# Ledger of designs, part 191: VHH binders against q9y6x5

Target 1, 379 residues: q9y6x5
Amino acid sequence: LPPKLLLVSFDGFRADYLKNYEFPHLQNFIKEGVLVEHVKNVFITKTFPNHYSIVTGLYEESHGIVANSMYDAVTKKHFSDSNDKDPFWWNEAVPIWVTNQLQENRSSAAAMWPGTDVPIHDTISSYFMNYNSSVSFEERLNNITMWLNNSNPPVTFATLYWEEPDASGHKYGPEDKENMSRVLKKIDDLIGDLVQRLKMLGLWENLNVIITSDHGMTQCSQDRLINLDSCIDHSYYTLIDLSPVAAILPKINRTEVYNKLKNCSPHMNVYLKEDIPNRFYYQHNDRIQPIILVADEGWTIVLNESSQKLGDHGYDNSLPSMHPFLAAHGPAFHKGYKHSTINIVDIYPMMCHILGLKPHPNNGTFGHTKCLLVDQWCI
Short names: E, the ipSAE of ESMFold2; O, the ipSAE of OpenDDE; V2, 0.75 times the mean of E and O plus 0.25 times the DockQ between their complexes.

## First folded at step 8 (VHH)

Design A4 (framework vhh_surovatamig_d1; at its last look DockQ between E and O 0.52; V2 from the best seeds 0.00; counts 0 for: pae E 8.7 > 2)
Fold by OpenDDE, look of step 8:
Structure A4 (fold): chain B 379 residues (1-379), chain A 125 residues (1-125)
Amino acid sequence: as target 1 above (379 residues)
Amino acid sequence: EVQLVESGGGLVQPGGSLRLSCAASGFTFSDYAMSWVRQAPGKGLEWVATIKTSGSETDYVDSVKGRFTISRDNAKKSLYLQMNSLRAEDTAVYYCAAKYRYDTAFYEPTSMDYRGQGTLVTVSS
């Protein structure tokens, strides 16, 4: 039987939640599998970019999903979380479910993973759910497991996406122990439900399951705001993305706009596109705007408005607060093994290996995940 | 063209009640979580309440809990806000707002996909 892999994402699950809260179900999952304690994600540390990086092995500049909000100056098109269905935005890369589905006697399934309800390179997942935030985890899980169990050709790769604890992290902030304890307990219970269902269906022993996330969450405050209106008139630029990384499209001379912003706040770095640090791998794409503002951790860029968010993400990807975790279980993985860190782009070549797929050119390093796999030498 | 048109605002005495309405058009109303946000004079936008697509789940800012009720009619593409026991601090322009994805907080007014022109509510003796 061909190997099967289920990739699960709990949005905004900060890595150190595992140290600060109790997860009996997830810990049991980890005990019988592997854990990567910290996953260094891609900059910007936002939902769409990082989820696409997981399934492509590419940095944003390469796969073209550079933010949750984008603008293309040539076509005059806009991308947003409510306008994400145009293949134009996704076609700069080939996600793993497309690669998998194009193989003989294989199909892919998806429950609301970003990009899975869009035909990419004229291919859409054989089974998928249109995104709907109101659909329960249970219903998503039921569909995914049904497809994994009963499909012909067999589903060999599936994705499952859930919006928590991200939404709650934004509302409460990651430092609210009382509310976040409740939220994270619910997440653990969902993991319990997942495991139980897989066992009930007889899938548990043969299915490879990865549980991960796209980013963490940092604490924000009303006392840490950067008001752009104090530095520059709104008529001088178009805002493509706002916080904590702002994408600025100048309406006047770029240099003038830059000069007005460069000293706006000691808690914000301002970059011309060509001066964006190389470590971000966030330069070589036309969808990246001419000026980028990067707020320091915990600072929020605002216009002449207040922010009610107590938590946010999208900051420097070297910050531990931005890092998610990865846990995995199944025949491809060791039992009881813990690993310190990998890059988020490393997940793609690992998944390709597990599924026996030839990976597209990518930025991941397979060597970083060898210690997780039973069929590899760990050096 | 997407349109959100608020109505029902006006002058009311403290302790009084108002019902706001929002008529939506130009998008699939039933697919969006709907919210009310408000802006008091001299202050920034504040989230007030959200109702999810099915109408079964609602959330409120603490200051209006027990006094305000958000509801929706998907067939009529309408959003409502019943405001009871109004206070002076409730004085604001109230906006109807729509959001598609839950991966960003519904509680952040600037994160909304669509927003109306607003209706003024003034609570004064």
Scores: ipSAE 0.323, ipTM 0.721, lowest interface PAE 1.7, mean pLDDT 94
Fold by ESMFold2, look of step 8:
Structure A4 (fold): chain B 379 residues (1-379), chain A 125 residues (1-125)
Amino acid sequence: as target 1 above (379 residues)
Amino acid sequence: EVQLVESGGGLVQPGGSLRLSCAASGFTFSDYAMSWVRQAPGKGLEWVATIKTSGSETDYVDSVKGRFTISRDNAKKSLYLQMNSLRAEDTAVYYCAAKYRYDTAFYEPTSMDYRGQGTLVTVSS
């Protein structure tokens, strides 16, 4: 009876991987559905912020998950220091699975999407897996499909998260064709398994499926390091996050810290909070620190001379290397349609429309996604 | 308050063995990937090994593969490094490090969320 949606994320799937590598299973999925070639994500281009933006339709300053490592100056809380499931961090927004499962005759299921093992507004996903990176994709898929088929009230919204190609992108870098080809082939096989499983269970024709990602990946190098210890004594500030967007909490006069950093490297922009470019929508939250340092693409901010990192993300969201893709299939979507670009915040109002949910106030624009949907007049 | 306390370092002859331990507190240990990183005198930090949250997946820098074994005990909130066939080049301060489960760079010593004060390993005749 009610429309159903499965939202799938493959972490760190850079949009241009689609044209630079072979994806027979994903290409078949796209041919029978829709593709958005580039999704412009939110700054900073990190995992937690962008996954929460997908499910809330909000910029990071508005939903409060402003980085993977955070400090809240009002409450003195640290995100990465044992508040791993503290609802305090997540409660500035209402994610779609909460809204969905509070409807009559509906529930939500989750296989490790960020935040789904947290009781946000005293509400945790109706069925969920506690996060554990050692759980195989097959086990995650098995749980999700069992919940989609065997739950009362029925699961109408489900999420599935996978850590690749992000983990391998960090390890090898996106330019390592040999290793990334192997990694991306494995991911394509997983997409094939997902589609085949849905067909075997009789779900494929009536389930809407979105396959997307949170960000891309750029190449790093030992030749592109910015050493903060060369510019400022570590005792003058508290480091909340390091690279590629450093979050600096001054221990001495803020202007003095800024002046020590502003000429540290030509490959790094140094912003006082009030001077952060408006296009980032990254200023109006107490969790954004008084000074941020934004490295140029492919540069790594370090406290010493060494780094083994070959790929990274978190950079300026205008960079094509930071953009993921979106593909979708199901009764709500056209067949064989390709679209150039949407904003990642646009996904939320589209999902609300598909599920018949009233969206909370958000930064997305439903009109940007109308051409993907069969029930909308595009032109 | 997060604490990582390393122990088990010392002076060892080449070809010998040591077992390092790290006791963790102040965070949910089982939600973190755990690593050993090391710093030779006058040199930068080098990633040595990482073990995922459940203990079933491990990775090592090439120079220690087959000689070092990383392990964890989530019930005791402890991380271990068994170091066999030690060489002079293994001389370093060894640090226990933790990285949150969603944003992990297992090979990058500068991207760890927490790092201990270290324990010194000296390999010399």
Scores: ipSAE 0.022, ipTM 0.542, lowest interface PAE 8.7, mean pLDDT 90
ESMFold2 (binder alone), look of step 8: mean pLDDT 84; pTM 0.852

Design A5 (framework vhh_surovatamig_d1; at its last look DockQ between E and O 0.84; V2 from the best seeds 0.00; counts 0 for: pae E 6.9 > 2)
Fold by ESMFold2, look of step 8:
Structure A5 (fold): chain B 379 residues (1-379), chain A 125 residues (1-125)
Amino acid sequence: as target 1 above (379 residues)
Amino acid sequence: EVQLVESGGGLVQPGGSLRLSCAASGFTFSDYAMSWVRQAPGKGLEWVATIKQSGSETDYVDSVKGRFTISRDNAKKSLYLQMNSLRAEDTAVYYCAAKYRYDTAFYEPKSYDYRGQGTLVTVSS
């Protein structure tokens, strides 16, 4: 019987929410499984790039989803979170569901994980839901569990994506204890429902389940705005992405644009592409624009206007506020084990190991996760 | 071909009511979350309310909670805003706006995929 894995993401679930809020259901899940307290994600700490990094094991420069908004100068194509269906954007990597379902006697299923409704390398998840944010968690879970329990060839890898707590984190900010407590209780109830559903369907004991996220959330404020229009006329550049990492395509000499921006704010770093810090692994892709602007934590880049958002993400991936957690339960995992940190790219080779798949070349290190697994010697 | 056409604005006394409508065409209306955003004279755009694709969930800025009701009719490709107990500070041009993905865009008025021309609401004694 081939091993099965369900990968679940709750978008924008900051790692320290576990310490600062009550999660009886998630804590029971962790107690009977494993926890990684901080997952160091990839820069930029945005939704599409980090979800694709989880399932490819690659840095953003290597898998080509380098932001939620992108431009390709050669093809003149544009990508956004509302215009994400062109396989062109996704084809620089092979996500795990493609590799999985190409194996004999295996299928993959997906409930709205970014990219799973796109035919990547002419291959789409064997079972999938087209993205629609109005579809309830219950309906997503019902489809996933139906596919896991009833498909031929069997579904051995499944994904499930949920938009919270990210959406509420943007609205309220992570420091709004009253509102975030209510939001996170709803998330914990969904985790309880997930576990209960898997138990009732007889899946719980033989299914490996990973619950993780793509990034965290930091507090923003109207007092922490960086107004680009005060520093540079918008006629000098094309804006590909705005905040907190702006992607700037110069319309005039790049050095002139850089010079107009470099002293715009002490709360923003301005990088020529070749000067982007090596630790970001964010340089070697044509979709990364010639100039990027990286706001300090909690600062918002705007175009001469106010902002109503109270929380954001996308900042430097060294910031603990940008880090999600990872919890896992199932026959592959130890019980009651806690681990301090892994890199988000390490999740891919671990998942390949659990599923018996040969990983594609990637940036993950299997050794970082082997202490989570019962079949490995931990040091 | 994408159009969002607002109507129903006008002059009203404080405490009065208005109902705004937005007619959509040129895109698959039911695939988009819909919002009302407004711009008071001399001010920036402000998010007012959002309704999800099916009409199942709504959200409002605090200053209008309990007074405004957002609704949609996917068969008619129409968005509505019922505005009750109007105040002078509600005076603004009201825009209908559409966003495909549930993310930060609902709270950043300039990040919507589509936006209409607006309808003026004036609340004056």
Scores: ipSAE 0.241, ipTM 0.702, lowest interface PAE 5.5, mean pLDDT 92
Fold by ESMFold2-Fast, scan of step 10:
Structure A5 (fold): chain B 379 residues (1-379), chain A 125 residues (1-125)
Amino acid sequence: as target 1 above (379 residues)
Amino acid sequence: EVQLVESGGGLVQPGGSLRLSCAASGFTFSDYAMSWVRQAPGKGLEWVATIKQSGSETDYVDSVKGRFTISRDNAKKSLYLQMNSLRAEDTAVYYCAAKYRYDTAFYEPKSYDYRGQGTLVTVSS
């Protein structure tokens, strides 16, 4: 009778959406469970890095997925989403599904969570779906619930990933009340479908369910552009990642490139790798480039062109606009409890506790999540 | 070797129609979301339209909604853009682009994994 956990991510679900829109299904879920109002994510506040931090409990410099586009200076390999299945990029950490399968001889299941279709330390999720954005939420849910009921050894850890509201957040911006209202109502309906499906299949009472996200979203504008081409010629550097955190690989002397960039815009900070603020925990990895540019909230770095994005993320992780929430329900969780904030790296040791797994060394603090759990004394 | 080869561009009068085609090779076409991106003379790259892997979902920039239709044929490894009611402001080089990303950043014209050489569309009498 091992405990079971389903981890659900709605990409780009900014925490304050909960206060600005109506979520009848999510609010009913929270009433019988717990809510963490803000989750402080890791820097940079991007999809791949934060999804991997949730399942490893590590800062990006430690787990190695430091951006959605990366270059490894030691091996000379390039990472984009099109080559995310190379184990090289994912092997600097041990995600929870690998630990689940190896420590307890149990199965894991995944509907498109980043990394679950990759063999990491020679272990791939027992059941998984190859990434395909056209596959419906219902089809992902049907596969996950089938695997939760019909597996040997039993599926005890399952993940489900959904691309909204991130895609719409980029297209419309988070301040577009009309379009965002429609998108968020659809997500609330999907949460209602999830709960109803679990109830009909007899899973609801014995399954721990976490609903969370990787980051938020902030409003961008054509009036807030930083044109990198106005400050430095392309012949001086290779661009590894652009906006809102630009990763610069110098083709000439690093100091010369830095001097050309450091006064480029009042709305962008320019860091030599060793000068990146310690609070970011974004320094100690070969995939972090020699020069990093960090745009101010709502500013977009461009190469002599406009940007059609009305919303973006990747900004400073201290910004509330970058924070998601966490809601949870199940036998491990209190009912009707609200908590103000946790760090996104704290989710991993909490999940290990729920599943009875020994966590790998991590950057999370179990004490931060104790008050959520029925078997813990909240001090 | 990955290749995207566009065709179907040319000169057309305002109110006319053109159909652009893109032939893909060197990758599993059906695994990629496909887009059309354009660059007008003296302007930056602009995202125009996206079609998801199965062809069931499409999205468009507001200025072309109701006038342009994106479609794909996975068996033929081809992407299409039917352009109707063409306007002078539609004059641009049109690029076929492929993207395989979890964050679905289709609105970033330079974020695509692969892009073709482009085909010129000129709307003028």
Scores: ipSAE 0.379, ipTM 0.741, lowest interface PAE 4.6, mean pLDDT 92
Fold by OpenDDE, look of step 11:
Structure A5 (fold): chain B 379 residues (1-379), chain A 125 residues (1-125)
Amino acid sequence: as target 1 above (379 residues)
Amino acid sequence: EVQLVESGGGLVQPGGSLRLSCAASGFTFSDYAMSWVRQAPGKGLEWVATIKQSGSETDYVDSVKGRFTISRDNAKKSLYLQMNSLRAEDTAVYYCAAKYRYDTAFYEPKSYDYRGQGTLVTVSS
């Protein structure tokens, strides 16, 4: 049987949730498979960029999805979570489902993973769901598993996306144990449903399943706000993205804008594009604006307003609070093995290996995941 | 052109009731979660209530739970807010707002894709 892989994302599942909350279903999944305790994601630590990094193995500067909100100065186009359907934004990279889809006797399926309802390089998955937040996990799961089980050509790669615990993390904050316990229990139950569904369909032993996330969540507070209006008049710039990494498009001299912002807050770093730290791999793309503001962990950039969010993400990707986890199960993976850390871009070459696909040039390191795989030497 | 037009605002005494309406046009209404947000005098925007696309799921800010009811009619492309037991602190401009993606920001009034011009609700003796 050709190898099959299901990639599942629970948005905003912070890695240390596994240590601080109970996950009987997920723990069972891990016990029978592998766990990477911390996945270092890409900067900025936002949903669209990181999901695309998972499936391309590229840093954001390379795959071109550099934020949830983007602006291209040449075409004057805007990208947002409600305006993401233009292939223009996605075509700077080739995601794995396209690579897989183009193979003989294979097809791809997707349930609302970012970018999957857009033709990228004139290719779209044979089976996909248009994004609709009201569609239940169950319905998404049912479609995905149906396609994995009954499609011709067979679906050999599928993605499944769910919006929690991110949404709740924003609402309650990650430190709200009462509310987050409820939310995370629900997530664990969904994992239980996933496993049960796969077993019922006879897919469990033969399907490789990766459960991961794009980013974590940090605690925010009304006491930790950075008001840009206190530092610069709104007429002097266009805000392309706001918090915790603001993208600034100056309407006046860039240097003047920079000078007005550079000392705005001790809890915010201000970078000219060319001065963005190399470790972020967030410089070499025209979609990155001339000035970026990076708030410290737990601080929120605002425009003369309060924020009702008690949790947020998008911060420095070196922060543990921003890190998700990766768990996996299936014939390609060991059983009962735990690994400390990988980079999120490392997932792509691993998935390519599992599926027997030639990877496009990427920033991942296959060697980082070798210990997870039964067919590889672990040194 | 996308348009959200609120109506139903006005002056009401404490304990009174109002029903707000929002008429949507220029976009696929049924694809969007809809919310009411409000801005009280001298305060920032505040999320009040959200209803998902199907109309079966709703959420409210704690201060209005049990008093306010959000509903929608997808066929009429309309959003409603039944406000009962109104209080002085409910005084605000109320905005109808639409959001396509459910992830970060139902509780962040500035993150909505579309928002109307608002209707003023004044609760005063």
Scores: ipSAE 0.440, ipTM 0.779, lowest interface PAE 1.2, mean pLDDT 95
ESMFold2 (binder alone), look of step 8: mean pLDDT 87; pTM 0.892
OpenDDE, look of step 8: ipSAE 0.395; ipTM 0.758
ESMFold2, look of step 11: ipSAE 0.110; ipTM 0.642
ESMFold2 (binder alone), look of step 11: mean pLDDT 88; pTM 0.894

Design A6 (framework vhh_surovatamig_d1; at its last look DockQ between E and O 0.01; V2 from the best seeds 0.00; counts 0 for: pae O 15.6 > 2, placed apart)
Fold by OpenDDE, look of step 8:
Structure A6 (fold): chain B 379 residues (1-379), chain A 125 residues (1-125)
Amino acid sequence: as target 1 above (379 residues)
Amino acid sequence: EVQLVESGGGLVQPGGSLRLSCAASGFTFSDYAMSWVRQAPGKGLEWVATIKTSGSEKDYVDSVKGRFTISRDNAKKSLYLQMNSLRAEDTAVYYCAAKYRYDSGFYEPRAFDYRGQGTLVTVSS
């Protein structure tokens, strides 16, 4: 039988949640599989960019999804969570479900993973659900498992996306132990449901399953605000993205805008595009605006408005609070093995290997995941 | 191209000392935990010692504790093994091995990303 892989994302699942809360179902999953305790994600540490990095193996500057909100100065197009359907934004890379589906006797399925309801390179997943936050996990799981079990050509790659614990992290803040405990328990129960469903269908032993996330969550506060209006007049620039990484499109001379912002706050770094630190791999794309503001961990960039978010993400990708985890189970993976860290872009070449796909050029390093795989030199 | 090149092996009498070196190239040395593993004649691979990326944390197999010292120089991309009070049972081919972002606790001799060609250490009277 051809290898099969299910990629599951719980949005905003911070890596250290595993250390600070109990996850009976997830721990059982890990016990029978592998765990990467920390995954270094891409800058900026936002949902759309990181999910696309997982399935392309590319940094943001390369796959072109550089934020949740984008602007293209040439076409005058805007990208946002409410306006993400234009293939224009996605076509700078080839995601793994497209590569998979173009193979003989294979198909792909998706339950609301970012980009899966968009024709990319004129190819859309054979099976997919349009994004709808109101659709239950159960319904998503039922569809995915049905497709994995009954499709012809067979579904060999599937994605499943869930919005928690991100939404709750924003609402309560990651340091709210009472509320987050409740939220994370629900997540663990969902993982239990997933495992049970797979076992009931006879898929558990033969299906490779990866459970991961795109980013973590840091605590925010009304006491840690950076008000741009105190530093520069709104008429001098267009705001493309706001916090914690602001993308600034100057309406006047860039240098003047930069000079007004560079000393705005001791808790914010201001970069001209060409001066963005190399470690971010966030320079070589026209969709990155001329000036980028990066708030320190836990600080929020605002205009003359108050933020209601008690948690946020998008900060420096070297911060542990921004890091998700990766767990995996299936015939391709060892049992009972734990690994400290990988890069999020490393997931792509690993998945390609598991599926027997030739990977597109990518920024991942297959060698970083060899220890997770039974057929590789490591364990 | 990734390379790990061991040196310093040879013939030594029981109770003697040797210092092994490993020169690394082709990868970011500082990002890898480094280890020595050995294979005695007719036996399988055995883990000997590991030093983490920072160089501050070291682990040893019990049989070499107090006798062997692992160290590294990230600037020179080099790994070392000082072997004192050598015994006949230390006779083996010694390999330098690298593991990316090793998190400690797992010392499987095969669980490495890279491994050198080895250097022979013979302890005999």
Scores: ipSAE 0.000, ipTM 0.258, lowest interface PAE 15.6, mean pLDDT 93
Fold by ESMFold2, look of step 8:
Parts: structure tokens; sequence; C-alpha cells
Structure A6 (fold): chain B 379 residues (1-379), chain A 125 residues (1-125)
């Protein structure tokens, strides 16, 4: 029988939540499988880019989803919550569900993972849900397990996405222990429901399950604002994205715009595109704007207006607060093994190995994940 | 208890104007992207326009660009839709909808956390 894999994301699940809160169901999942305590994600540490990096193994500059809000000057297209299904945005890479589905006698299923309701390279998941945040976790799980259990050709790769703890992390901030404890307990209950459903349907023994996330969350405050209006008139630029990484399209000479911004705040780094640090791997795509502003951790860039979040993400990917975890269980994985760290782009070649797929060119390193896998020797 | 209450609908002749309002309560309005969606008789829901939390970013379906303007007043917890040069095909029930911040998984802009009961706009002779 072909190997099967379910990839699950709980959005905004910061790695150290595992140390600071109780997760009886997730801890049992980990004890019977593997844990990677710390996953170094890609810059910028936003939802759409990092979810696409997981399934392509590529840095954002290479897969083309460089932010949650983007602009392409040639086509004059905007990527936003109203125009994120245009294949134009997604076609710079081939996600794993496309590769999987093109194999003989295989199909792919999706419950709301970013990009799975888009026909990427004229190929959409064989079974999918259009994104709708009002759909409960149980309904998403019911659809995905039905497709895993009843499809011909068989579903061998499936994805499941959930919006928490990201939504609550923004609302309360990660330092609100009382509210975050309640939210994280509910997420642990959902993980318990997931495992129980898979057992009841006879899927548990032969299905590989990865539970991971795209990024963490850091605390914000009204005391940590960077007021862009204090430094530059709105008429000099078009704002493509605001915080914590602002994307600035100059309307006048870009050096003049840069000079107005460069000393605006000691809590913000201002980069011309060619000067973006090489460690970000965030330069070689036309969707990256000529100037970016990168706020320090916990600082918010504003236009002298406050709808302040109490928590946010998108910051420098070297920050531990931006890093998620990865846990996995199934016939491909060791039992009771803990691993310190991998890069988020390493997940893709590992998944390809599990599924017996030839990976497309990517930025991941299979060797980083070998210790998780029963068919690999660990060094 | 969350409420979204639309008003300002009615009967109007082609070429006319209407201004829709939506009064919000029971949630932190400034944390939500706001949208107008509509449902013509016998048809599915159609997304019309979205305005992000700060009010600085707006987007529209092509059929209303240049005729409709979305706006919000976070202090008054209100959403507006100015509808000019109305056409018969704009006849629909118009709903106010709210979705928690874009970067919190607001992947599909027509997926909403809260929706109102709607206000009827009829554009006829």
Amino acid sequence: as target 1 above (379 residues)
Amino acid sequence: EVQLVESGGGLVQPGGSLRLSCAASGFTFSDYAMSWVRQAPGKGLEWVATIKTSGSEKDYVDSVKGRFTISRDNAKKSLYLQMNSLRAEDTAVYYCAAKYRYDSGFYEPRAFDYRGQGTLVTVSS
C-alpha cells in the first residue's frame, strides 16, 4: 500500500508553549512519536509565506509568496484577502500536493491549508475545502478523514489547517497566561479528538501524521509604536504592507524615501532591497519592494492610528519567539525521540522521502531530519 | 453578544445612490477586517468590498469599482458603503461581515466570523 501522510498546522503555535503549558494529548502524541523542539522558519515570519515554504521547501524569494500582502508592478496585481486565489501568485513553485497527485494512482486532499484551493500549475487538490474560517475543526477533520478513508485513487497526502493559537495570540498576547492557557487547552483537546478519530476509523496504524506550525508570537504594546507619519509624508510612497515588516514602494526617488526613513526610529531597520541581509534569503523576487522596514521584536509600525495587537509575528526569523515546533507520529517515525532543531524548509524533503516522491529543487536538507525516520541511520 | 446591524437599504431608480451603514457591537471592531457581501435573488453570495482594520487598504469586486466606496469609523464602530450610479444588477440583500485580522488566517476574504441579517437594495424602474 502506498505510504500516507497527514500534515496538520495549528497557526501561531510558538515552540516554547510546549514548555510553559500543559498538553496531555500532544505530549502523549510526542511520547509515541518524535518532537523537534525548535523549527527555524523563513523570513518574513508570516502565515502565507511560511505555510508555502513547508510544502515547497523553498525560501520566500524562491516560491514567490513573499508576504501576506503583495504587489506586482508589471501586472498591477495585488495579493490580498480579496485576491489570493489567482494562480499567478502561486505558480513560482510546485507544492507537494501537486507532485503527489501527478503520481500514478494517487490523490491529494486538503482542509484549508494555504494555497490548496488554488489551481497551481493547472492542478488543484483532488479533494479540497474552499477556505472558510467559520468551519469547525471537527468538520475539517471529518472531511479529511472521509477522503483519506474512502477515495479512489487513494488519498496519500492530506493537509489540515487551524487558525489557533494565532488568532488568540494576536488578541491577548503570548504573555497573557490565563487566556492563553484556556486557548491552548482547547487546542490540546482538538489534538486528542484528531487522534481518537483516526483510531476509530482504522487509519492510525498506517498514517503518518505531522503536527506543526508556521511561526510563533511575541508580545506587543502601545508603548512600542513606530510612527511612520513622523518621518515621511504618505504622498511619497505606496504602502504595500505595514507591520512588522513594512513594504514601501517609492513614488519619488527611492534614495530620497530611504533617507527620510533611515533614522526614523532606533527600533526599526531600513533596507534598500539590495542591502537586505543575505541571511534572510529575501531579495531575489520582483514582489519584494524596493524598501523594507523591519521592526524590532515587539515593536509595531503604525500610521499614527492604533488598532494595536497585543501579540504579533512577522519579525526576524532568528528570534526564538518566531519559531514553531514539529511533532510527528506514524510508521515512518521513531517512537519517543526528541530532536533539537531543523529548518522549516527541511520538512519538504522529509515529506517527499516518506511519500516516495522525487523532490523538486529546494532549499531543504534531508540530512537534518534523518534522525526522525526509522528507515534512516542517525548520525 | 455580537451584533452587526445593517441599514440604509431601499428602493432606488437606476443611476441613483444609497449609503449603507453597519453598526457593530459585542467585539473589538478595530481588530476586524470588514466586508460587504450581497446576494441577488436566486443567486449565491457575492463578495463586494473589503476594508482592512486600519481603513487604509480597500478592495472591490470589478463590477463595482469606481461606483462604490467602502469606509469605516473605528471610533463609532461603524462600516459604510457609498453606492453611486446604481444598476439593476446591484439589486440584492447586502450583508455586513467581519473577519479577525488578515494575518491570523484570513486566507479567504469571503470567510467571515460574523455576518449581519442584511438590508435589501432594490434598483428598479
Scores: ipSAE 0.000, ipTM 0.204, lowest interface PAE 13.2, mean pLDDT 89
ESMFold2 (binder alone), look of step 8: mean pLDDT 84; pTM 0.854

